VHH binders against q96q42r690to885. Designs and how they scored, part 11

Target 1, 196 residues: q96q42r690to885
Amino acid sequence: GYIASLHELATTERRFYSKLSDIKSQILRPLLSLENLGTTTTVQLLQEVASRFSKLCYLIGQHGASLSSFLHGVKEARSLVILKHSSLFLDSYTEYCTSITNFLVMGGFQLLAKPAIDFLNKNQELLQDLSEVNDENTQLMEILNTLFFLPIRRLHNYAKVLLKLATCFEVASPEYQKLQDSSSCYECLALHLGRK
Short names: E, the ipSAE of ESMFold2; O, the ipSAE of OpenDDE; V2, 0.75 times the mean of E and O plus 0.25 times the DockQ between their complexes.

## First folded at step 4 (VHH)

Design m20 (framework vhh_7z1x_3)
Fold by ESMFold2-Fast, scan of step 4:
Structure m20 (fold): chain B 196 residues (1-196), chain A 126 residues (1-126)
Amino acid sequence: as target 1 above (196 residues)
Amino acid sequence: QVQLVETGGGLVQPGGSLRLSCTASGFTFRSYAMNWVRQAPGKGLEWLSGISGSGGSTSYADSVKGRFTISRDNAKNTLYLQMNSLQPDDTAVYFCAKGGRYFDWLLSPTGYFDYWGQGTQVTVSS
C-alpha cells in the first residue's frame, strides 16, 4: 500500500545516499588528492564533477532524512511529501549529469595521467561493486561510465515509485494526476540526461 | 540579472478584490514554476499558490482555496494572483518566488526558491 511504498522510497533513498557517500569518500576524494592527475583542463572538469556530485549526495541525504521524519518522527506521512524537494533534486541532478557528460565528452577518465589510472585500476573491484557491474571482464572505462551515470538510473527509480504511489489514489483525483505528472517529469529528465 | 517585481498591492475593504502582478526578467520564464508567498505582521512565511511553467498545473494552500486564482502570461513574463473575498487575515506582504524547472505543489518558500521579489503590501481594513 501507500505506507509500504513510502517506506520503500525512504529505504532505497538511504541506500543510494550510502552508495554515493562511498563513491565520494573512497574514489573521488582520494583520486583528486593525487599529484599529477593530468592537464589543467581535465583536472578542472573532474573537480567540477566532484563538486556537483557532493552537492547531489547532500541533497539525497536530506531527502531520505525528510521522508523518514514524515514516516517515523515529527510529521505524519502525506501522499505528496515526496514532491516537496523535486525542484531542488531535478536541478542538482541536471547540474551533476551535465558536469559528468562534459568531462566524458572532453576525453574523461582516459585522459587522466598514469597515477590516476593506476589508482582506478587498483580499485577496480570496489568500482565494480559500487556500480553493480556483474561481469568481471568489463573494462575499467565501462565500469566508470556505469558508476557515474547511476544518478540517471535513480531518476528512473523515482518515476517508478511515483507510478506505484499513484495507484493508491482514484484515477480522477488531483493526487493521481500530480503523481503521474511528477513521474513523467523524472522519466523525461532521465531520458534527456542519458542522451550522449 | 534575475529580477522579480511585484505590483498591485494596496488598501482594500473586507470582501473586496485585488489582482497582484509579478514581472520577471533574466531567465526563461516559461521554463520555471512560479509561486506566491505572504508574510503577515509578526508571522512567518506562508506559501499560498504555485503554477507550472506551462500554466497547466496549479496548487493552493487551504487558507486561500476558492478565493485566490494563480495564473501566468508567458508572452509577457508576468505572474498573477487574483484575490477575491479578501479578509482582514489576508493582510500581509505578498512575494512572488521563482521555483524550479518542474512544478512542486508541496513547495514551501523556505529552502526551495533561488529568487524572490521585494514584496508588495496588501492591507485589508475597514
Scores: ipSAE 0.000, ipTM 0.135, lowest interface PAE 14.9, mean pLDDT 80

Design m21 (framework vhh_7z1x_3)
Fold by ESMFold2-Fast, scan of step 4:
Structure m21 (fold): chain B 196 residues (1-196), chain A 126 residues (1-126)
Amino acid sequence: as target 1 above (196 residues)
Amino acid sequence: QVQLVETGGGLVQPGGSLRLSCTASGFTFSSYGMNWVRQAPGKGLEWLSGISGSGGSTSYADSVKGRFTISRDNAKNTLYLQMNSLQPDDTAVYFCAKGGRYFDWLLSPTGYFDYWGQGTQVTVSS
């Protein structure tokens, strides 16, 4: 049902926020605190990734909290921020995905200096757990790529939830059309950004 | 043509109970969330309660939680609001509204209920 699907969206959004918050606090913040990370260019690109990641994390947290508050009657939510015309949410996903692809195209994590690589290897089991990689023999760089592309996978999840919400309405209704259009938008964005 | 017709309003003493009904026509009732909204004299609209199309999920404003119960009978195309422990502050015109509050306010940038009933007056006084 519709309300059940909104509870699912709220629950999964809050869980996703928790995961991104853990990546930020346990991986990105400690990594960026190291004195010898690599070349100036690599450091600047990684700092851009961290900045965009932090902004996206904040907005996802606010979205999850807003949905939960509305579902419990604590406060009004004007619209689902996830809809395709919510430019702040859409732009933040796009900005993050652009930053991570730019970092990876320019050599990514492989170009980090030894202290950074040592830190990542020390935390490989945590990285594997956070990335949901089940194969214990997966290489560090593959784990990192999977981890930092989780936001793109979340766009696919948004599209699927929006389709589920649409099934609660008549095909001819404006509600059905809006949810279908939003789903298509998130799926197309995920496809476009995932190619990078 | 969508129509919503409320009945069951009237005068009741404090602590009393009333059951409001809303009969819907012109759309597939079970496919849409339904809502109760009220307007007290000299005040704005206050959302009270919502129910999913299947009836499996309900939500309530803090002001009525524990006192009011929303329900629906999809076979009869009828929405209900059972109001218990009524207080003078519950005096208002009560409206039945089509369109899930969650859809209208969460999904629409403009936010609105797409169809409203005529309203039914509830007066709580001794």
Scores: ipSAE 0.000, ipTM 0.108, lowest interface PAE 15.0, mean pLDDT 79

Design m22 (framework vhh_7z1x_3)
Fold by ESMFold2-Fast, scan of step 4:
Structure m22 (fold): chain B 196 residues (1-196), chain A 126 residues (1-126)
Amino acid sequence: as target 1 above (196 residues)
Amino acid sequence: QVQLVETGGGLVQPGGSLRLSCTASGFTFSSYWMNWVRQAPGKGLEWLSGISGSGGSTSYADSVKGRFTISRDNAKNTLYLQMNSLQPDDTAVYFCAKGGRYFDWLLSPTGYFDYWGQGTQVTVSS
C-alpha cells in the first residue's frame, strides 16, 4: 500500500543520508583540508564535486525528515510528500552527477597529488565499507568510482518506489500521471548520467 | 593579511536596485566560497547567498531568491551582489564573508566564516 511504500522510502532515505554524511565527514572534508591537493584546476573541480555532494546530502536529510513527519502525522492520503521535493532533487542530482562526471573526465582522482592519494590509500578499508564493495582485491580507483556513483544508484531506487506508489492510484488520476512522469524522469536521469 | 572591503551601499526607494561590491586581498580568492550576510536593525545575522570559488555554483536564501544575484570576478578579486526589487525589510548592514573551500549545507553558513568585512549600510525607504 501507499503508506507501506512511503515507510520503505523513508527507511532507505535515512540509510542513504547516513552513508552520504559519513562520506562527507570522513572522506571529502579531510581530503580537501590537505596541503597541496593538486593543480588549481583539479582542486576546483573536486571542490565543485564536494559542494554539490554536500547540497545533495542536505536535501536528502531534509526529505527523510519530511517523510518521517508525514508518516507520524498523516492527515491526508492524497498528500504526495515525495513530489514536494521532486524538482529540487532532480536539479541537485543533475548538478552533482555533472560535477563528478566532469571531474572524472578531466582525470579524476588519479590527478591528485601524492598526499591526497596517500590519504585515500590509508582510508581504503573505510572507502570499501562505504561503497559496499565486498571484493577485498578491488583497486582504490574502482572503489572510489563505486562510492561517488552511489547517488545514481539511488535514482533507480526512487524510480522504482515512485512506480510502486503509482499503483495505489487509478490509471486515469492526475496522481498516477505525476508519479509515472516522476519515475520516468529519475530513470532517464540515471541512464543519462550513469557510467555503468 | 586577509581583508574584505564592501562598497555600494546607500539609500534606495522601494522597488529600486543596488549593486554591492567586495574587494578581497590576502588569500587565493578563486579557491574559496564567498558569501553575503546581512544584519537588520535589532536582528541577528542572516545568510543571503554564497558562490563557489570557480563561480560554477551559487546558493540563495529563500527571502532573496529571484531578486538578488551573486557573482564574482576572480581576476579582480571582487565579489558582487546585484539587488533588485528592494523592499523596506531589506534594510540592513550587508557583510562580505570568506567561506571554506567547499560549502557545507549541514553547517550554519555563518558559523564557519573566518573573515568578515566591516559591512555596508543599505536603507530602503522613500
Scores: ipSAE 0.000, ipTM 0.144, lowest interface PAE 16.7, mean pLDDT 80

Design m23 (framework vhh_7z1x_3)
Fold by ESMFold2-Fast, scan of step 4:
Structure m23 (fold): chain B 196 residues (1-196), chain A 126 residues (1-126)
Amino acid sequence: as target 1 above (196 residues)
Amino acid sequence: QVQLVETGGGLVQPGGSLRLSCTASGFTFSSYYMNWVRQAPGKGLEWLSGISGSGGSTSYADSVKGRFTISRDNAKNTLYLQMNSLQPDDTAVYFCAKGGRYFDWLLSPTGYFDYWGQGTQVTVSS
């Protein structure tokens, strides 16, 4: 049902927020605190990634709180960001995904200086745990790719959840159309950003 | 063969406490994220809590935060859920669930787990 699907959305949003917070605090912040990370261009691109990642993490935390408030009767459904496919929410995802793609196209993590590469290798078990990849033979760069493309995966998940919510309404209803439109918006964005 | 066996359920009065255990076999327990999930009568599955392989990271659903504590003993291949301040709404079958290889939990709590226990019944009533 509708409420059960919203509880599922709220639960996975809180998990996603916790995961991004852990990546930010345990990987990105310590990594950027190192001296001599790489070339000026590479460092600036990584700083942009971290900035956009932090902003997205903050908004996801607020969205999770809003979902919880709605489920406890504090807010109306129409106030939920995801149900309105808010430009702020979409723009934050777009800005982050663009920044990570630009960083990776310009050489990404492989072109970082030795202190940064050493840090990542030292924390490979933590990165593997964060990615939930349990294969010992998975390469560091594959693990990093999995972690930093989580937001694109989450956009696909939003689309699927919204489509599921839509099935709780009559096809001719305004509610059905709004949820279908939101689902299509998130899915199209995910496909567009995944191609870059 | 992977097996998860829950124990520790039973009858308890409101405000009481219970500790659930889940014994795991057939996989390297310390390498996997472990979870507690419940299902109340006539309701869907609700994820409650998760813990990383090392035990260094934990997470909780808002409905149980501050009342429930997840922990693990990797030497004993055992997962625990300490439940305090139990309420009638906590009445449910409680399941131990093993995390999958990838981030399936971002798609659905159900899709995240590759193995489940059979569950243990918790009834909170006076």
Scores: ipSAE 0.014, ipTM 0.296, lowest interface PAE 7.8, mean pLDDT 81

Design m25 (framework vhh_7z1x_3)
Fold by ESMFold2-Fast, scan of step 4:
Structure m25 (fold): chain B 196 residues (1-196), chain A 126 residues (1-126)
Amino acid sequence: as target 1 above (196 residues)
Amino acid sequence: QVQLVETGGGLVQPGGSLRLSCTASGFTFSSYAMNWVRQAPGKGLEWLSGISGSGGSTSYADSVKGRFTISRDNAKNTLYLQMNSLQPDDTAVYFCAKGLRYFDWLLSPTGYFDYWGQGTQVTVSS
């Protein structure tokens, strides 16, 4: 039902936030602290990815905390950001996905200098665990692509939750239509960004 | 100054019925969705039902669907919850909550931007 779906959203949002925090602290921050990452252009594109990733991580953390506070009776809990068509939330997802796509189109992780590639290879088991890649023979670049496209997968999850929430309303209602339209918006965004 | 005042709570036998009322003031009542939310002893908040500003659309949590009916009288600035087939598990403080502009009102009745009444106690026991 409605509250059960909100509990599922809160639980999965908290898990997703933890994963993004681990990627930020254990992969992105150490990687960007290396002295020789590559060309100025490659470094700038990666820094843009990291900046957008950090902003998205923060907002997801806030969203998860707000959901948990509401479900545990705290009066300060806010409305679901995803339903507001919040430019801040949607823009942060769009900005992140655009930045990672631009980085990958311009050569991505393959253009990193040897010290950066060595760092990533040394942490391949962690990268594989974080990306949930089950095939131990998967190449490093494929693991990295899977990992950094996790936010796009999360857009699909939002779309599915919105459809579940819509089932709590009459099909002819404006409320049902708005939830379904929001679901379609997240699904279309995910498909657009995933194909870029 | 937004005010919401709940009335109609009390002690009722299992299988009985109660009708809760919420009188609103300080805002254009018909322009906002309204909600009912409850909190059982030692438990978190549970959203029960919502109604659009016009009254044309309603929604219910699975736990109360078919037993509770939400309605409103915009001329009287009053929200209602008709509760039938009451069970001991329905024992809780029942709150009236004002919705938000962007139709996320159903998902954030405890939010900072929502206004709550003081609540009315419903006890279902022999």
Scores: ipSAE 0.000, ipTM 0.108, lowest interface PAE 17.4, mean pLDDT 78

Design m26 (framework vhh_7z1x_3)
Fold by ESMFold2-Fast, scan of step 4:
Structure m26 (fold): chain B 196 residues (1-196), chain A 126 residues (1-126)
Amino acid sequence: as target 1 above (196 residues)
Amino acid sequence: QVQLVETGGGLVQPGGSLRLSCTASGFTFSSYAMNWVRQAPGKGLEWLSGISGSGGSTSYADSVKGRFTISRDNAKNTLYLQMNSLQPDDTAVYFCAKGPRYFDWLLSPTGYFDYWGQGTQVTVSS
């Protein structure tokens, strides 16, 4: 049902926010505080990744809080922030994914200086836990790729929830059409960004 | 050693434009986010806009979005604020503020800035 699907969205959004917050506070902040990270270009690209990651984390936190408030009353689907017409949320995802892709194509984490690589290796268990990688033999770079592409996996989850919400409305309704269109938009974005 | 100097303020007519500059010294400018904050007469501090160290990421307060543009020239250690469609309510002292090495959208802007300039007065009046 409608309310059950919204509870699922709210619960998973809160868990996702918690995970991104942990990545920001325990990995990105300490990493960027190191005295020698690499070349000026590499550092600037990583700072862009961290900046856009932080913005995305903030918006996801706000979305989770808004969903909790929304559940206190009966409301229309068109008020959901994840709908396509909420340009701020969609743009934030696009900005983050563009920044991480640019960082990776310019050499990514492998171009970091020794102190940064040492920091990441020291925190490998935490990185593995946060990325949900269960194979203990997985290489550091694969763990990092999995971790920083978690937002793309979340786009697939948004698409699925939007489809469930659509089934609660008449096929001819504007709400049904908007939810279907938004689901397709998030799925297409995830596929496009996942190709990199 | 850290110094931020704002220039470009003045009197402008409603609907006019003005460009503010902030020259930074005493730190590696390109490594830090930079921000613009204002204080209108009798009001508290209002964060307006921020820009990442490289200039690739920007953010704006709803009150100025679409009217103001933040930019930077790292070769000149200079931050800019292009202000268009100015309104009487834009009358304020405008401050340049040094942010962290990366943007944190969860942080209170005024709580995380370690250095501020002296400010430049902008007056929008006929």
Scores: ipSAE 0.000, ipTM 0.160, lowest interface PAE 16.1, mean pLDDT 79

Design m27 (framework vhh_7z1x_3; at its last look DockQ between E and O 0.04; V2 from the best seeds 0.00; counts 0 for: pae E 15.4 > 2, grease 24.3 > 24.2, SAP .73 > .668, placed apart)
Fold by OpenDDE, look of step 5:
Structure m27 (fold): chain B 196 residues (1-196), chain A 126 residues (1-126)
Amino acid sequence: as target 1 above (196 residues)
Amino acid sequence: QVQLVETGGGLVQPGGSLRLSCTASGFTFSSYAMNWVRQAPGKGLEWLSGISGSGGSTSYADSVKGRFTISRDNAKNTLYLQMNSLQPDDTAVYFCAKDLRYFDWLLSPTGYFDYWGQGTQVTVSS
């Protein structure tokens, strides 16, 4: 049902936010605090990735918080942050994907200075856990790539949940149309970004 | 709990001025560089300006240099952006962002951002 779907969304959003927060606090923050990260160009690209990751994390956190509050108050679908601020969400995801892709195309984590590589190697187990990579033979760079593309998968989940919520409204209702249109936007973006 | 709250946005005519404020809490404000960034509809995130923790050093994007002035009051935990000679292409959501880096942020034209405000809408239109 409608409420059940929202509870599931709230729960999974909170968990996802927690994971992203862990990545930010345990990997990105220490990494970016190193004095020697590499060339100016590499560092700038990494800065963009980190900043856009942080923005995305912020939005997801806000969404999670709003869902929790929503479940205890007036339950109107139009009040969902992913609907109300859909443009901001979609643009933020696009920008993040662009930044990580650019970083990787230019050489990615392989171009980082030795202290940064050493830090990442030291935390390989943590990175593997965060990325949910089960194969112990997976190379560090592949783990990192998997980790930083995790957010893209969440777009599919948003699309699915929005479609599910739409089925709870009359076809002729404005809520139904809004939910379907929004779902399509999220799914389209997920597919587009997934090809990169 | 880190919080950043932007205020001061609104509707203004071309050539007009606005002053944005960002109130910070949940961290030692003076220990970190702060930044202003904006996002216009259909455009990417744009870094505008940064200021060191002490306020002694500032930097600006070419797009706003000479028109925008960043400042801070560490006693009030507040970041400011004075925007003069506003143009229609300045229309955007403006965010304050806390710097993540331990070393001097002036080493790069952009910052490392770990916390963001909710943003404030600035609209420049006749």
Scores: ipSAE 0.057, ipTM 0.547, lowest interface PAE 3.4, mean pLDDT 89
Fold by ESMFold2-Fast, scan of step 4:
Structure m27 (fold): chain B 196 residues (1-196), chain A 126 residues (1-126)
Amino acid sequence: as target 1 above (196 residues)
Amino acid sequence: QVQLVETGGGLVQPGGSLRLSCTASGFTFSSYAMNWVRQAPGKGLEWLSGISGSGGSTSYADSVKGRFTISRDNAKNTLYLQMNSLQPDDTAVYFCAKDLRYFDWLLSPTGYFDYWGQGTQVTVSS
């Protein structure tokens, strides 16, 4: 049912927020606090990634809280942001993914100075756990790529839940059409941002 | 338009105190870390202190730690620097500076700044 699917969305959004918060607090914040991260250009690109990641994390946290509040009848409908094609939400995902792809195209994590590479190697087990990479033979750079592209996987999950919500409505209804359109929007964004 | 305006500078005796203020407009003040930077006569810029957007985190240069206190009032869009135990070598033009990027933590002293105030003169002499 509709309410059950919204509970699933709320639960998975809160879990995703927790994961992004952990990446931010345990990886990005300590990494950016290191002396000598690399060239000025590399540092600026990484700071852009971390800034966009932090903004995205904040919005995902607000979305999860709003969904929970809506389901308990206590607050109005920012909980339905995903159903309204929120420009702010979609733009924040786009801005984040653009920043990470720009960073990776310019050489990414491989261009970081030794102190940063050493930090990442020392935290490889944590990075592997956070990225949900189960193959212990996976290389550090592949783990990092998986980790920082988790938001694209989440866009795909949004598209799937929206399709599931649509099945609760008649095909001729405006609700069905809106949910289908929203699902297509998130799927197209995920495909576009997942390039390379 | 983004504006940062410093006030509170002046002449003070060694051992004295001053409070600087910086009023901000044209951006979401609570979303950005703010900083104090000074320039002594004939010297380069020296970063002194930073405060996170929420005010929950602060950082200080060793030269001012224990003497200066940074704070902010997000309801008033105002940044403060309380300066105690002033010394003649604290004589400088003092600038407030806005971080270029959003962070919910402080990147001090490695942050980049996109907007600066015009500065306010602080002179410590008898």
Scores: ipSAE 0.509, ipTM 0.755, lowest interface PAE 1.8, mean pLDDT 87
Fold by ESMFold2, look of step 5:
Structure m27 (fold): chain B 196 residues (1-196), chain A 126 residues (1-126)
Amino acid sequence: as target 1 above (196 residues)
Amino acid sequence: QVQLVETGGGLVQPGGSLRLSCTASGFTFSSYAMNWVRQAPGKGLEWLSGISGSGGSTSYADSVKGRFTISRDNAKNTLYLQMNSLQPDDTAVYFCAKDLRYFDWLLSPTGYFDYWGQGTQVTVSS
């Protein structure tokens, strides 16, 4: 029920934060510390991706911490941060996905200079593990795409958990309506961003 | 290289209207939520309104809800604040701001503006 779904949200948010933190510290930060990454345009777009990714990672960390506090106190559904501040979540995910899409439209990881490509190749096992790609024959560029679009999968997860929470309330209740509306917003955004 | 330049301030009578603009450069404007904040004489910063990168979501502080309207034109890299029914206590320097002051719960960090401009003065007096 309700408590179990709240724990599911908290547990999966902590796991997602851990994954984003690992991607930031083990991939993005070392990659951007290389002196020779590529053209000015490519570097600028990748720096924008890293900036939006770091902002999203920070938001998810704050959310995970607030869920722990929420579970120890009054567990009123309307007080959930992901509902109360949903615009910030939706915008942060949108900004991130826009940045990675802009990067990929301009050629993406294929246009990085040799030192950057060498770094990514040397870390292919780590990239595959972080992206949760199970096919060992998957090409590096497909692994990178899967990895940097993981946030769209997380939006689907939010939608599913919010629906589980909604089913704990009467359909006519304000709690049900808020949870259902929010679930629909996260799912709609995930579908929209997945089409871009 | 990031620049935010506020314009459109001035003197207005109580009950009047004013439209502020913020021109952005040096970053991908459409990728960021944008905010308006103000600082009244002798007071700290007060968050007023925020708008998503796409412009599809907006939020307002209770003090300005119904009177102020935030909007953006991503083609012109410009953020707007339409201010109606101005009162003397709206007198302040108004700043265009980028980033996360939107949080105010227990775990919100302090100082989560990445950038803001020099501000534009709005004075409501007869």
Scores: ipSAE 0.000, ipTM 0.116, lowest interface PAE 15.4, mean pLDDT 81
ESMFold2 (binder alone), look of step 5: mean pLDDT 82; pTM 0.832

Design m28 (framework vhh_7z1x_3)
Fold by ESMFold2-Fast, scan of step 4:
Structure m28 (fold): chain B 196 residues (1-196), chain A 126 residues (1-126)
Amino acid sequence: as target 1 above (196 residues)
Amino acid sequence: QVQLVETGGGLVQPGGSLRLSCTASGFTFSSYAMNWVRQAPGKGLEWLSGISGSGGSTSYADSVKGRFTISRDNAKNTLYLQMNSLQPDDTAVYFCAKESRYFDWLLSPTGYFDYWGQGTQVTVSS
């Protein structure tokens, strides 16, 4: 049912927020605090990634909190508004994915200076845990790519939950159509961004 | 399984007092900041007060400063809101909310709330 699907969305949003917060606090913040990270251009691109990542993390946290509030019986809590209507949420995902793609196209983590590369190698086990990569032979750069494209995988998850929510409404209803349209929007965005 | 349960709401006359309680389970209570939030009929959510995990730091919204007192008993996993000098405008559903471990004060001055109680109704009327 509808409420069960919303509980799933709330639970997975909370777990995703926690994961992004761990990436921010344990990887991005310490990484950017290092002396001699690389060239000015590489550092600026990485700082842009971190900025967009932090903004996205904040919005995901707010969405999770609103969804929990709605599930706990708060009248007029509009948790689904973010997924159904929010250009701000979609724009934040797009801005983040654009920033990470630009960073990676310009050489990405491989162009960072030795202190940064040493930091990432030292934390490879944590990076594997956070990225959910189970293959011990996976290279550091593949782990990092998997990790920093987690938000795109989350867009696929939103699309699937929205389809599940739509099935709780009559096919001819405005609610069914809105949820279907939103699902398609998130899925198309995920596919478009994931192939760049 | 995280659970927050509010009690202590009810009908009270203007100028009266009420004490709300929130009993927490499913997490290490003393490790997380806790907050009180309310929603009046037809209005959005209003943050009222926050307290650190240790209880050593508290903060209040201007609308309740001097009238409401937040406190906690970590041995009992219970959060409290002592409400004095209640006014008709205090009529609302009151929620306790758990702050996320990963609070970022630069982006959110009120914190990230990952769990909420069901709420308790407070009605201030003569």
Scores: ipSAE 0.000, ipTM 0.100, lowest interface PAE 17.5, mean pLDDT 79

Design m29 (framework vhh_7z1x_3)
Fold by ESMFold2-Fast, scan of step 4:
Structure m29 (fold): chain B 196 residues (1-196), chain A 126 residues (1-126)
Amino acid sequence: as target 1 above (196 residues)
Amino acid sequence: QVQLVETGGGLVQPGGSLRLSCTASGFTFSSYAMNWVRQAPGKGLEWLSGISGSGGSTSYADSVKGRFTISRDNAKNTLYLQMNSLQPDDTAVYFCARDSRYFDWLLSPTGYFDYWGQGTQVTVSS
């Protein structure tokens, strides 16, 4: 029950953090270091995406570490971040998803200059693996879209885990109500952000 | 090293008031829901009140609703219980207790507390 669900949350959070860290270090940071990325507007939008992505990655890392500390009996364990700091998590997810949506609506990765496109093509196999795209015929731009919308999929996963945690409590309890409310909040956010 | 230290207990006449304080150290105080629990002579533990880590939510047992107020000052790592209209039946040892779960909630069932203070005696007598 409760500990098993927290262990699932901790395990999947650490895996997600590792994936976002790889995207940041192997794709986003090298891409932004290139001399000629595109127009000033395109570069500014991509830098905004990178900034929001880095903030989100940091918070996810902190959450995973806190859960692991609790599960291994470390006395300085913190409260459940996605519940206690739901405004920080929700705002960070909203800020990131808004930034990526704005970038993509304005033409996105297709507006990048040749050196940037060449870099992305060189790393297509890595991008495909990170995005978990199984179709070998998927085009680069579709792979990139899937990759950078992974945080929306993670919101659905939070909602599901919160529902599992709720089942560990009596229906009339404040704990059950808070977990159910949090689950609904993440699910509603995922639906809202997914409908651009 | 987690420590919870209660102060403010004592002897008070029926109808009187007392304010209990609990000073926390050794952990991030604002990350945990905190609770007040009492044990009257010859009775088991009775949960009285809980407060979320942020202080934004509070809950009370029916026996103390309208008479007791729980609050916290996260900058001072201190939990408070303001007790008004005290009755002889409020005579008990009062404990502050930390919620053992990650959740930032008011109410925790007995058994979910991982750290307790030493307790402070409150006696309501004429």
Scores: ipSAE 0.000, ipTM 0.102, lowest interface PAE 17.4, mean pLDDT 79

